# Ledger of designs, part 24: VHH binders against Gliding motility regulatory protein (frzE)

Target 1, 240 residues: Gliding motility regulatory protein (frzE), of Myxococcus xanthus (p18769r270to509)
Amino acid sequence: DISNEVREQLDRVESDLHMLRDDAFRFVRRNDDGINTLHGNLAKMADHVAEARLVPLSTVFDAFPRAVREMSRTQGKEVDLVIENADIGVDRSMLGDVRDALVHLLRNSVDHGVESPDTRQQLGKPLNGRIRIRVRVDGDMLHIEVEDDGRGIDPERLRQAAISKRLINAVQAAALSEREAIELIFRPGFSTRDQVSELSGRGVGMDVVKRKVETLGGSVGVSSRIGRGSTITLRLPQSL
Key: E = the ipSAE of ESMFold2; O = the ipSAE of OpenDDE; V2 = 0.75 times the mean of E and O plus 0.25 times the DockQ between their complexes.

## First folded at step 15 (VHH; framework vhh_7pa5_2)

Design x04 (from w04 with S106A; at its last look DockQ between E and O 0.63; V2 from the best seeds 0.49)
Fold by OpenDDE, look of step 15:
Structure x04 (fold): chain B 240 residues (1-240), chain A 121 residues (1-121)
Amino acid sequence: as target 1 above (240 residues)
Amino acid sequence: QVQLVESGGGMVQPGGSLRLSCAASGFTFRDYYMSWVRRAPGKGPEWVSEISSEGGSTYYADSVKGRFTISRDNAKNTLYLQMNSLKPEDTALYYCAAEPDMWGYAEWDYWGQGTQVTVSS
């Protein structure tokens, strides 16, 4: 009977379809596991690559003692540079920017922070100035502090400068806390030699340092006291 | 009143020399870094040279390095620029600028009116 034969054929086809479906599901599962394993391996590899990209900050710091001595000598100053935890790693891709930022900070400390030996003597300070670079890791963030024992930052002078530049009025200036007044150094237009600096490569203001650090996903802070010195803190991701 | 008055400019032949002076008044001169900035016709301002407040450190643009010498006399409140081996490209209005010796501050607060330097055959 043609009907029974057709039914049997249909049953066979349905069975075959079921088997194919099962095989397809198994194949997808196996490939999913493989993909997951591959993803896991790729993640591990990425971590290893990230670790391999870490370079000790000492690579940058090794040149700083000489640089500070040279900068100080030209000014008749003696400045001791102390570096702590130089073996901490930083992403290689950030080394250049970090170096530039630190050089700028060191220059500021030597030029404008540390007083002359005569002034220091009058103030009862050690004849030699001191700059300290301190590195620490806090979670996934790298903290680099540059501290000097110089004259510090005068918030009133900064207020006056800001008024003079018409960045703020006298009322606004008076309303600033000492901390806020000091932070004016990071304000765009405050320390920018915009017109001349682009041409001379000189006069990188602290606003530029801030921008660079922020571009790297970090932050910059300042603490200062008149007569005691200044501390700049760079907070950077340890890995990009 | 703060004043910066430049002098010593003029016309010279290529290879010649000039000495610029800047007389400062109305502020504590010794507390300022001093710079020379120049503006050539049709160009923006160009930093030329800088000297620290105590005169211990001097800096020069690459274009003038080895040819120009900056100095200062704090007792006289005067800034100087010795310009040797002058070139036509040195033709510009030269300004004296004063920057406070202050940590984190990188701006000229005071400017002079400028003195004209012309180098031409």
Scores: ipSAE 0.421, ipTM 0.713, lowest interface PAE 1.2, mean pLDDT 87
Fold by ESMFold2, look of step 15:
Structure x04 (fold): chain B 240 residues (1-240), chain A 121 residues (1-121)
Amino acid sequence: as target 1 above (240 residues)
Amino acid sequence: QVQLVESGGGMVQPGGSLRLSCAASGFTFRDYYMSWVRRAPGKGPEWVSEISSEGGSTYYADSVKGRFTISRDNAKNTLYLQMNSLKPEDTALYYCAAEPDMWGYAEWDYWGQGTQVTVSS
C-alpha cells in the first residue's frame, strides 16, 4: 500500500503547500499595507494642494476702500471702511464669488444703511459712518462679518413688503420674531430686480447672495438693531 | 392708490431728443429710488437709469451713458429722463419704476404703464 518513499513525498508536498499558503498570505498583507500607505500619502498630498490653493482675501478686499469712497461720495455720505484680518486665505476658486457678495453688502450699507452726516449729527452719532469687514477662521469655516453703524433694518417694513408680495399673509407676518422678519431679506422671491451692471444700480437681491454662499457650502446670517446698525455674516468653508 | 404716469414719448429721428416725465402719486415719493426701465419689441425689460431717493446719485446703463440724464423733483413728485442723441436701438416702451430705499430689498414695487419712444427715419 503506501511505501515509505511515497509517504515522504506526500509529507514534503504538504509542507510545501503550507509554505506557499503562508507566503501568499504575507504577500496579500504587504499589498494591503502598501495600499493604506498610498491612501495616506494621497490624503496628505491633497491637503498640501488645498493649502497651496489658498489666497489671501486682501487680493480682492484691497479695492474696497476706493469703492466705498466712490459710493459714499456719490450718495453725499461720509463713510469709513475698516478691514480686519484680510490676510486670511480662501480657496482661489471662491474669490470671485466672495468679492461679488461683499460688494453687494457694501453697496447696501452705503446706500441704505449709513445716514447722511446731517442726520447722524441729529442722532448724536459720529458724522462719519463706519463699515467694518472682519474675517476669522473657526475650524474649517471662514467667517466674514460686514457691519455698519447705520439706521438698521426695520422688521416692520420687511413684514409689510412680504405681505404685499404675497409671500406671507398678515397672520404669518405677525407671528415672525424681529430676527425672523429681518431674515426676510434672504427669502427667495423677496427681491427680484436684475442687475445690469457690476456697480450700476444697487445690485442683486440678498437671496442671490445667500444662494451663492450656500452653493459654496456656507450660510449667511443677519442681525440688526434700529438706530444702531446691521451685521451680515457669511460662513464659508475655507477650501472646497 | 399708487399711480405712476409716464408722458413725453413719441416719434423722433435718429440724433433727436425727447424728455420723458413720470408723475407719481399715492406714496411717499422721496422715500423711493426711481428707475427708468425699457422694453424693446419682443425683448425683456432692460434697466436704463436710476436716481437715489434724495436725487444726489444717478446711475446709467452703459448703452445710454453720456446721452441720457435722469433727474427728479421731489416737490412735484416727478421723475424725468432727458434723452439726447437718440438711436434706433433706443426704440422701446419706457417705464418708470419705484423701489423703496430699504436695506436688502431690491424690488420695483410700483410700475407705470409706459410711454412709447420710437426712433426711426
Scores: ipSAE 0.463, ipTM 0.656, lowest interface PAE 1.8, mean pLDDT 85
ESMFold2 (binder alone), look of step 15: mean pLDDT 85; pTM 0.855

Design x05 (from w04 with E54S; at its last look DockQ between E and O 0.58; V2 from the best seeds 0.00; counts 0 for: pae E 2.4 > 2)
Fold by OpenDDE, look of step 15:
Structure x05 (fold): chain B 240 residues (1-240), chain A 121 residues (1-121)
Amino acid sequence: as target 1 above (240 residues)
Amino acid sequence: QVQLVESGGGMVQPGGSLRLSCAASGFTFRDYYMSWVRRAPGKGPEWVSEISSSGGSTYYADSVKGRFTISRDNAKNTLYLQMNSLKPEDTALYYCAAEPDMWGYSEWDYWGQGTQVTVSS
């Protein structure tokens, strides 16, 4: 009977379709698991690569004691450099920028921060100045502090400088807190020397330091007290 | 009144020497870093040399390194620039500039009127 035969054939085809559907679903699931595993492995690999990119900051710091000694001696100053936690890693890609920033900060501390031995004696300070580099990790951020025990930053002098440069008027200057006045060192146009120095390859101003750090996804801060010294803090991502 | 007065410029042949002076008045000279900056015709200002307030540290642009020597006499309130082995490319108006010895502050607050240096055969 042709009708029964056709029905049987239809049933077979339906069964086959069902099997094919099931096989297709299994295949998709298996591939999904494989893809997920691959993604997991790729993520792990990325983490490993990120870790492999970390270079100890000591690589940079190893040259600093000599540099500070040389800079200090030429000025008749004695400065002790203390470095804490130098073994902390930083992304290799940032190492050069970090080095440059730190060198600039050290130079500022030696040149403009630490007083002469005679001045320090008069002030009752130790004859030797001290610069401290402190490194710490806070979450995914790297903190590098450069602290000197020098003369500090005078916010009033900075206010006057800003007025003289017509960056702010006297009323605006007077309205600045001490902190805000000190932060003028980062303000664009405050250090115009950089424009001339950039031509000579020298004179990275604090505004440039700030820009570089910010480009790296970080931030820069300053604290200072007259007679007690200054601290610059660089906050940088530990890995890019 | 703050004054910076440059002198010692002139015309010299290539390979010659000049000594520039900058007399400072009206401010505490010893509390300032001093620099020489030059401007050549048609060019922007170029930093040449800098000396620390104490005179212990000196810095030079690569273009003048080994040829120029910066010095200062704080007792005389005078800045100097010894220029040796002069080249035509050294032709410029030379300014002395004073920068306060301040942490994080990088600006020349005072400028002289300049002295002309011409190096020509």
Scores: ipSAE 0.635, ipTM 0.794, lowest interface PAE 0.8, mean pLDDT 88
Fold by ESMFold2, look of step 15:
Structure x05 (fold): chain B 240 residues (1-240), chain A 121 residues (1-121)
Amino acid sequence: as target 1 above (240 residues)
Amino acid sequence: QVQLVESGGGMVQPGGSLRLSCAASGFTFRDYYMSWVRRAPGKGPEWVSEISSSGGSTYYADSVKGRFTISRDNAKNTLYLQMNSLKPEDTALYYCAAEPDMWGYSEWDYWGQGTQVTVSS
């Protein structure tokens, strides 16, 4: 019978079409797997390129001990600088900005943080002041802490300065916690002596430091205790 | 009430010398960094020199380095600027300015009225 023969061929054709469809699904899946593999490999290559661009922070930090000694000598102070984990790397394009920010912090700590030896003796502190730079990596972010053991940052003096500059009124100033008052150092308009280059001899304007760090995609924090010292923390992406 | 009063200005021939004084009152002078800032005719303010609160550190603009010497007497609450080898370009109204010795704060909070320095033949 001819009708049975045709149906038998149609059954074979249908079976072949199902197998072809299954093959097509496997092909699409393999292609999708290949794209995912390529994506993963490209991400790994990007990571290797980023890692190759990293330069140790020591390339700029190595000059800091001499710089701190010179700053201290001219101020009549004794200050020891300790640097930890400077072999950690950062994108070369960020080195200059990191150096400039840290020099600014070091100058503030020597000039305004660490007390004279006579004052430290009266306070029961070691005669040599100390500034410590600590570097660590948390995920893709560098954390650079600059800590001194000086007089700390006086929140009341900061409140008064902000009131005098009309950035806040007395009621607002009284409402600030100590932490919030200390953070006034970063507030735009708080320090107005712009320092674009090597003009003037002192580091000025913590809002300049914050702005520079934020331009790099990072953030700046501060903590301080009167009589105990201050810590500035820079968070920066390790690579751009 | 804060007061900064400059004196010692005047007319001087090129190559001459002049000593400026700035008498301070109404604040704790020894707790402030002190600066000299000048304003030439038709120009904006130009920072000239600065001295730390203790007097231990001095800073100078490149244009005056080697010719000007800043000093202070904390017992007399007085700031000084010794100006040598004066040039016509040094002609300006010279102000003293006070900045608190305070971590993370950089601002001239107090200004004097200025004293005129004129360098001409």
Scores: ipSAE 0.416, ipTM 0.667, lowest interface PAE 2.4, mean pLDDT 86
ESMFold2 (binder alone), look of step 15: mean pLDDT 87; pTM 0.869

Design x06 (from w04 with R30S; at its last look DockQ between E and O 0.48; V2 from the best seeds 0.53)
Fold by OpenDDE, look of step 15:
Structure x06 (fold): chain B 240 residues (1-240), chain A 121 residues (1-121)
Amino acid sequence: as target 1 above (240 residues)
Amino acid sequence: QVQLVESGGGMVQPGGSLRLSCAASGFTFSDYYMSWVRRAPGKGPEWVSEISSEGGSTYYADSVKGRFTISRDNAKNTLYLQMNSLKPEDTALYYCAAEPDMWGYSEWDYWGQGTQVTVSS
């Protein structure tokens, strides 16, 4: 009699344990599904937030035609600004920095790139200079190109400037490729005016532009040919 | 030999005017942007004004905007700074500086010795 009772008790305990195990598994599964769903929702939300943060570059570009006209006219120049793919979005948090960088580039192109109408006529160029802004997306990166059809950058002049500033010696300067010589514009110490200008709010050097873009996780490139013009390329993440 | 020689400085009362000149030689003046930079006692250099190589564009620090006028005569290789409504805080050694008209290049290659401007009662 005692044996049967003990057996029955054991059977009950085993049954209860089985039920508890099943309940535990169900609970874990339910929570796992819930967690997965939550993760999915959070990911979607993150994507939506990222999308919501994108602002069309046109917001910045809308002011540029007037600015370029104003800058060029004061110098007796006529410069046409062409903008391509202005509807591409950029992260709102980068918009200000991108704007500042582009304004700097445009100013350089108008001031130092595009020749006077008389010079252009002598060179057989169209009287009006041209600046082109091209925007493209490559994967997760945004590419912004600013191209002018001006005088270009003289690598030899930059070599000489670097020597005069004691940044490099004559042997080092001679060893630089044309590309490397042009890239001197980004070299720290090449544009020391920035130290004085930062105090005055004007004269941002290309090294500052580079630093700013790099801080945003991007890169800056330059291509130039004497007599044909210059192209600056900003590579930036489309979203931060 | 490259030379920049400033002149026109002096002592003036607050509210007074001065005209600075910078005579350039030894380089192609018309190929350079020209600037005025000043250094006050105990302070670092401060950019004051800039003019494009052809003189079409002029820029000013906020501290001097509306009071100072930069100009140039390329035929005379001379840079000018008309300073009106002078204030004591304008007291400084004023330098002319030359920057090559080069894309992406932002540096003064040549400097003058400076001319002293003192604004005091």
Scores: ipSAE 0.636, ipTM 0.795, lowest interface PAE 0.7, mean pLDDT 88
Fold by ESMFold2, look of step 16:
Structure x06 (fold): chain B 240 residues (1-240), chain A 121 residues (1-121)
Amino acid sequence: as target 1 above (240 residues)
Amino acid sequence: QVQLVESGGGMVQPGGSLRLSCAASGFTFSDYYMSWVRRAPGKGPEWVSEISSEGGSTYYADSVKGRFTISRDNAKNTLYLQMNSLKPEDTALYYCAAEPDMWGYSEWDYWGQGTQVTVSS
């Protein structure tokens, strides 16, 4: 049989092993806490650098009231432009692309959205049309909405255009919901006029806008009610 | 059965004038922006002028500003181009083209067959 002395020594060894295990666990947790602290501090520093690179959207948007005035004058229309929250910043590397995208949206709203004053009077609308640009930030995403109070986007005309361009057949067109039909404006190949390489001063197809926004890591959406107007929403990362 | 038929082309001397017409049928003319596009020998198409669906806005390429005047008569479904002070470089086949007046859509859906304009001594 094993002596009581040997058993007692084994008990002490077991106790020492438990303490060593506990020490090892404390060491691991302490280092994990330190790593988490370093990750947190690095995240704070990255945020500060990103915020230092931000430039207010007003640096681009300040030219829009003049642009809309000129577009409206050439179209014989009366259009008010309202810009909200242009003090919100975006990475300066994105400013040119944001400006270009918004100019396309504004041109479309003036040319094809807002009705002539005579037509607006016949429809019982205020003679001055309205375009509103609203900016907000949700997390690290920038949301820019461009809304007009014009005639809206007619899903049936879009279905017919897509059929005539052979992008879809009549059965496919009839199966589209109203929302899906309106989204045809973003479909590649839907608008191809830019291929003749001329600056028209009119709005261009929305597939160009969508591609620019997607290259920046964002997305674009549309909401429209015929007779009431349209809203285009750009969602972009605030920093690249 | 969409048709765009240009007419009024011909030969003229430099400095002369010519009036082009484009008769439209088979679609709702007043729902379309209308353009004149020309193709000179050995060159690609060149946009010349455009008029809004209601006729309130007109646009011109720099090369023709002040010399050409676009107009339309929606009651007669006809597009016009008055060309004054013609130059040899205006020699081209002139087409009319129709683009629907729609938000977010930019495409010349319909084209005519063209009418020849020749400016030569």
Scores: ipSAE 0.532, ipTM 0.739, lowest interface PAE 1.7, mean pLDDT 86
ESMFold2, look of step 15: ipSAE 0.509; ipTM 0.723
ESMFold2 (binder alone), look of step 15: mean pLDDT 86; pTM 0.855
ESMFold2 (binder alone), look of step 16: mean pLDDT 86; pTM 0.856
OpenDDE, look of step 16: ipSAE 0.582; ipTM 0.792
ESMFold2, look of step 17: ipSAE 0.485; ipTM 0.688
ESMFold2 (binder alone), look of step 17: mean pLDDT 86; pTM 0.853
OpenDDE, look of step 17: ipSAE 0.618; ipTM 0.788

## First folded at step 16 (VHH; framework vhh_7pa5_2)

Design y01 (from x06 with S30D; at its last look DockQ between E and O 0.54; V2 from the best seeds 0.56)
Fold by OpenDDE, look of step 16:
Structure y01 (fold): chain B 240 residues (1-240), chain A 121 residues (1-121)
Amino acid sequence: as target 1 above (240 residues)
Amino acid sequence: QVQLVESGGGMVQPGGSLRLSCAASGFTFDDYYMSWVRRAPGKGPEWVSEISSEGGSTYYADSVKGRFTISRDNAKNTLYLQMNSLKPEDTALYYCAAEPDMWGYSEWDYWGQGTQVTVSS
């Protein structure tokens, strides 16, 4: 019966179509799972790469105690360097810049922060100055603090300096808060020695430090009190 | 009035020596880092040497290291530069400059008029 044959053929076609449909669905599911797995693996790989790029800050800090002692000794000062959390990692690509920034900060603290032993004695301070480097991680940011117990920063002197340099007028200077006055150290043109000192390798002003840190996607802050010392805080991304 | 007055410059033959002096007045001398900066004809200023406010630390440009010695007498408000083994390349106007001993501050606030040093055969 031709009708039965046609029916059988139709049934076969329908069956084949059903199988094809099922195969297509299985294929799509398998590919979707594969893609998701790949994305997951890529993400993990990215994380591993990021972790692999991290170098302990101790690599930089290991040289600092000696450097601070040498700098201090030449000035007749005794400065103790205390480092906290040196094992925290920083991106290898930032290591050099971080080192340079920290060296600059340490130098400032030793040269201009920590008083002479005689002065410290007169002030009732410990004979030995102290510089403390503190490292902490806050979310995805690395915080490095360099604190000294020296003479601090005089905001009024900075105001006067800024006026003298014609960066601001007397009215503007007077309007600055103490914090803002202290932050003048970061202003471009405040430390112009950089042009001459860059030739000598010594003239890195705080403005340069700020620029370097900012280039790395970070920020720099300062807190200081006359007679108590200064704290510079570097905020850097933990990973680039 | 702030004044920095350099002296001791002159003409010397290569290998010769000079001692420069800078007399400071009108400011608290011992609160300042003092530097020597020189300017050769047709060149920009070049930092030569620096001494800390108390005189404990001295720094030199590589070009003069081992030949020049910076010193100061705070009682006399005077900065010195002993220049030995002078070279023609040392020919320049030498300035005395004063930088306040301030944390985070890196600028010469005061300059002298300079003293001429000429090294020539």
Scores: ipSAE 0.611, ipTM 0.791, lowest interface PAE 0.8, mean pLDDT 89
Fold by ESMFold2, look of step 16:
Structure y01 (fold): chain B 240 residues (1-240), chain A 121 residues (1-121)
Amino acid sequence: as target 1 above (240 residues)
Amino acid sequence: QVQLVESGGGMVQPGGSLRLSCAASGFTFDDYYMSWVRRAPGKGPEWVSEISSEGGSTYYADSVKGRFTISRDNAKNTLYLQMNSLKPEDTALYYCAAEPDMWGYSEWDYWGQGTQVTVSS
């Protein structure tokens, strides 16, 4: 019976094939598990590296209350500074540029935004002015808002200044919305005093701030209402 | 139409005093920071002092601190510079300059023609 011998050999071959299949399946699963674990570990390492290079904004913001007190004292004004969410981090390579930009914004708000106590009393405002720095993260972008409750930015004065400096003509100036006119503060050539003043930084052109922020991959915006105050918003990537 | 007219310059001995005035017209004086800027012979312009639009804040270059006092009288549209303990190094043409009190704008929009101060024996 030749059929029995062949059947036994075929049974052995089948058994060997089942073992090979099981071994192959186990090999594939082991390799898949290993690759997935490696990918997961690499992702965790990348996250740790990214987090390690972020430094809290408080490392530079903590000096701002003293700076605002000094600016206010020399201006004969009373200004409260409120800082929110300074625990949020940013790439350490950007800290100096962020600090410098914010100091310029704070100086503008103290010098030209917040009114004297006597004027605020006459306007029915709280005697102490307020500047608020608020930080938040939206996706990969850091948003820093600097708001004051001062006199606001007068778009008509900005239109007239731009005409006088021949940056735009009267027809162009009349066509600007209030929002567009306020944006003139960022126009190159709009503020040129820093060419002469030993007190550089007082009213330094906002175009310098805008250029630095844009070099960092960000943007700057402004909104303002006469009598209510102004808000400058810096948008920056958290990492370069 | 805008006019800034300085006066009060002259010759004085070292250690003496002078009071400069700058009469302003043609703009709303109360809306402007006012500065004194001087130009010594052979040198470029040098900022000397500044006063806020309401008069409450004053600023001075290191070279004049303690000797010069800036003030303004908004009712008379006049800026002043009291110069005491004058030195030969203070010899210069002194200009007044006006900068609008505006957020985000820093420019001396208006200048006077200057008044000469000469400090020599």
Scores: ipSAE 0.517, ipTM 0.709, lowest interface PAE 1.7, mean pLDDT 86
ESMFold2 (binder alone), look of step 16: mean pLDDT 85; pTM 0.848

Design y02 (from x06 with S57R; at its last look DockQ between E and O 0.67; V2 from the best seeds 0.00; counts 0 for: pae E 2.1 > 2)
Fold by ESMFold2, look of step 16:
Structure y02 (fold): chain B 240 residues (1-240), chain A 121 residues (1-121)
Amino acid sequence: as target 1 above (240 residues)
Amino acid sequence: QVQLVESGGGMVQPGGSLRLSCAASGFTFSDYYMSWVRRAPGKGPEWVSEISSEGGRTYYADSVKGRFTISRDNAKNTLYLQMNSLKPEDTALYYCAAEPDMWGYSEWDYWGQGTQVTVSS
């Protein structure tokens, strides 16, 4: 009879082992699920922190219409500024750099791009010049385009300026396409005046703008057609 | 050949006035922003004032605002600087400088030889 007692003990041990195994698996699954949930929640919190650091571009762009109006009137020009999608945000740490870059672009468009009303009338253009700032996001990148409908950028004048500054020789200048010649505005050493504050009105070259944008991890481009206007495009990460 | 020739400098007592002129030739004057830049003895160049190519906008360093007035006459190819209430620290060699009115280019391409302004009692 002793054999029945042993078998009963073995049946009990086997049952206990099955329950323990099942309990262990449930415990492991619940802990793994909990860790995955915490990981997901931490990722969502990190996303919310990053979004909370974004500040709408309107906080700096809202001053631009008045600034452009003042610039254009003191120059004897009529210029309308249109801003699109300024509700899009950018990392707060970049706001000052973006503002400064855009002020330089706007100043250039008003001062050197948009023609006087008399000239625009002679050319058959609308009397009021137009500058448009368009903001969009493509993936992680913020795109800011500043477009004017002015005289455009003359590649031959840029070639001659680069030659006179001995940045390139005449053979090199002649080999540049129109696009490449226009990009000379970004060339280091092309504009060498000291940086100018927005209130002093002294101009600063586009190489400063390009270097600042590149330091932020972005890029800058230009397109222009004589008589039709110019577009400067800033591409930069929306957040650091 | 491009030339910028300054004139009108001289000696004056503090509180006096002078009017500087800069005669330009050899380039299309109306295509250029014009500046006055000064250099005091032992110091580097200091920008003083600037006027847009059409004359519509004028800019001044804080040290001279309210006392100096920049102007230009594109028909005569001449830049002017009216200096009033002169102080001893205004003593310097004053240069005119020309910057092309070009999108995206900021450089004084042409410089004059300067005219001396001395303010002392």
Scores: ipSAE 0.453, ipTM 0.679, lowest interface PAE 2.1, mean pLDDT 85
Fold by OpenDDE, look of step 16:
Parts: C-alpha cells; sequence; structure tokens
Structure y02 (fold): chain B 240 residues (1-240), chain A 121 residues (1-121)
C-alpha cells in the first residue's frame, strides 16, 4: 500500500520532470528563433537606415550652375555646366565635403582650365567652355567626374614647377611618367600657399581635396590632355 | 632670367594717391595671374589684390576694396596698382607676385624686390 503510493508519487514526479524538460527545450528553441529573427530584423533595419541616409546629389548640384556662371562672368568667360545623373544618392554625412571638393574643382576648371573666349577662338574651340559633372554608381562606390574642355594640364610645366619648389630634383622629374607628372598637383607643398595666399581665399590646393576624399574612404584621380581639357574623378563610398 | 621690378612707390599724405607698376621679364607674362602683396614693418605679408592672366578677373582684400584698382597690360608685360585714398595703414613694402595660370596650381612662382609706399602726414 505504502509502496504503491510511493510508486505513484515517483511516477508523477517523473512525468512532471519530463514535462518540465520538454517545456525547457521548447523555451530555448523559441528564444533562439526569436533571437535569430531579431538579428535579422536589426540587419534589415541597418540597411534601411543606411538607405535613409542617402541624399540626392542634386541638393548640391542645384547651386552649381549659378556659381559657375558667376565665376565665369567675372573672368569674361562663358562656361556651360552639364550635370548627368544628379539624382544619385550620397551619404548625408559626406555632402558637405563633397560639395567643397566639387566647388574647388569647378573653380579650378573655370579659373585655369577654360580659356578666354579670344583664346578659344584662336584655338578653334567653341567660344563657350564646357564643364561636365558625371555621376555613376559602381558597386558600392560613387564616381563623380568633373570634366572641362579647357587647356588641360601640362605635365612638363608641372615637372618644372615641382623642381622649382624643391619637391623633386631634375632627375626625379624626368623619370616621372606623364600621368605621374600630372598627379603632382596632389602632392603636399605643390599647390599650398603660404599665409599670404590663404588670405586670398584661394588657399585650398588639390592636396587638400585628395586628403578630404581619402578621409572619406575614397580616392581621387586625374586625367588631362593639353588643349583638350582635364577630368578629375572622385571615387567615394556611397554609404558610410 | 625672370624679373619683376616694382616702381611708383613713395611718400604721400593721407588721402593721396599712388600708382604702382611692375615690369615683368623673363617669362610669358600673359600666362600668369598677378598679385600685389604688401608687408608692413613688424607685420606679416598681406595679400592686396589679384588679377587673372587675361585681366578679366580682379580681386581685392577687404582693406583696400573701393580704393585700389589692379590692372595689367600684357602687351607691355606690366602690372599696375592704382591706389587712391591712401591711409597710414597702407604703409608697406609692396611686392608684385606672379602665379602660373595652370590648372590645379595655386602658388606664386616669382616675386619682385618691392617698392616702398609710405603714407604719413
Amino acid sequence: as target 1 above (240 residues)
Amino acid sequence: QVQLVESGGGMVQPGGSLRLSCAASGFTFSDYYMSWVRRAPGKGPEWVSEISSEGGRTYYADSVKGRFTISRDNAKNTLYLQMNSLKPEDTALYYCAAEPDMWGYSEWDYWGQGTQVTVSS
């Protein structure tokens, strides 16, 4: 009698333990699935946030036509600005730096790239200069090209300038390829003005542009042909 | 040999006028932006004015706006600075500086010896 009661009690306890075990396993499985789902949702949310951070480059470009016209007019030049794919998005955090970089490039194109109307006429070029901004996405990278149809960059003049500035010697200068010579514009000390030049508001050199772009995880390139113009390419991450 | 030779400096009374000239030689003058820079005693150099290679663009420091006029004659290889309404604070050695009209380039390659401007009662 007592033995049967004890057995019954043991059976109940065993049954309860089995149920508890099963409940525990179910709980763990349910929580694991929940955690995985949460991680998935967080990842999706991160992606959505990243997308939400994208701002169309048009927000920057909208001011450029006027700026280029103004810069050109003050110099007696006529420059047409053409913008392609302005609707492409860029990370909001980079907008300011991208704007500054592009303004600098546009200024260089207007000031030193595009020739005067008289010069252009003599050269058989259209009287109006042209600057083209092209935007494209390549994978996760944003490419922004600023192209002018101006005088281009003379690599030999840059070699001479670099020698004069004691950045390189004559032997080193002669050893530079045309591409490397053109890239001298990005070297520190090449385009940097002393304190006096900073006062003129022209104190931003191409080395600064390069540095800013690199800080953003990007790169800058240049291609140029004498008499045909120059192209600066900014490669930037589309999202940070 | 590259040479920039400033002239036209002198002593004038406040409110007076001077015209500075800079004669350039030894380089293609028309391929350079030209600037005037001044240095007062005990002070650092101060940019005064700039003119583009073709003369279409002119810029001035705020301190001289409305009083000074920069100009150039590429046929004569000469840079000018008309200074009107001179003030004692304009007293300085005035230098002519040349910057190549080159894409991506922003440095003065050549400097003159300067011409002294003294504004004193």
Scores: ipSAE 0.261, ipTM 0.617, lowest interface PAE 1.9, mean pLDDT 86
ESMFold2 (binder alone), look of step 16: mean pLDDT 86; pTM 0.860

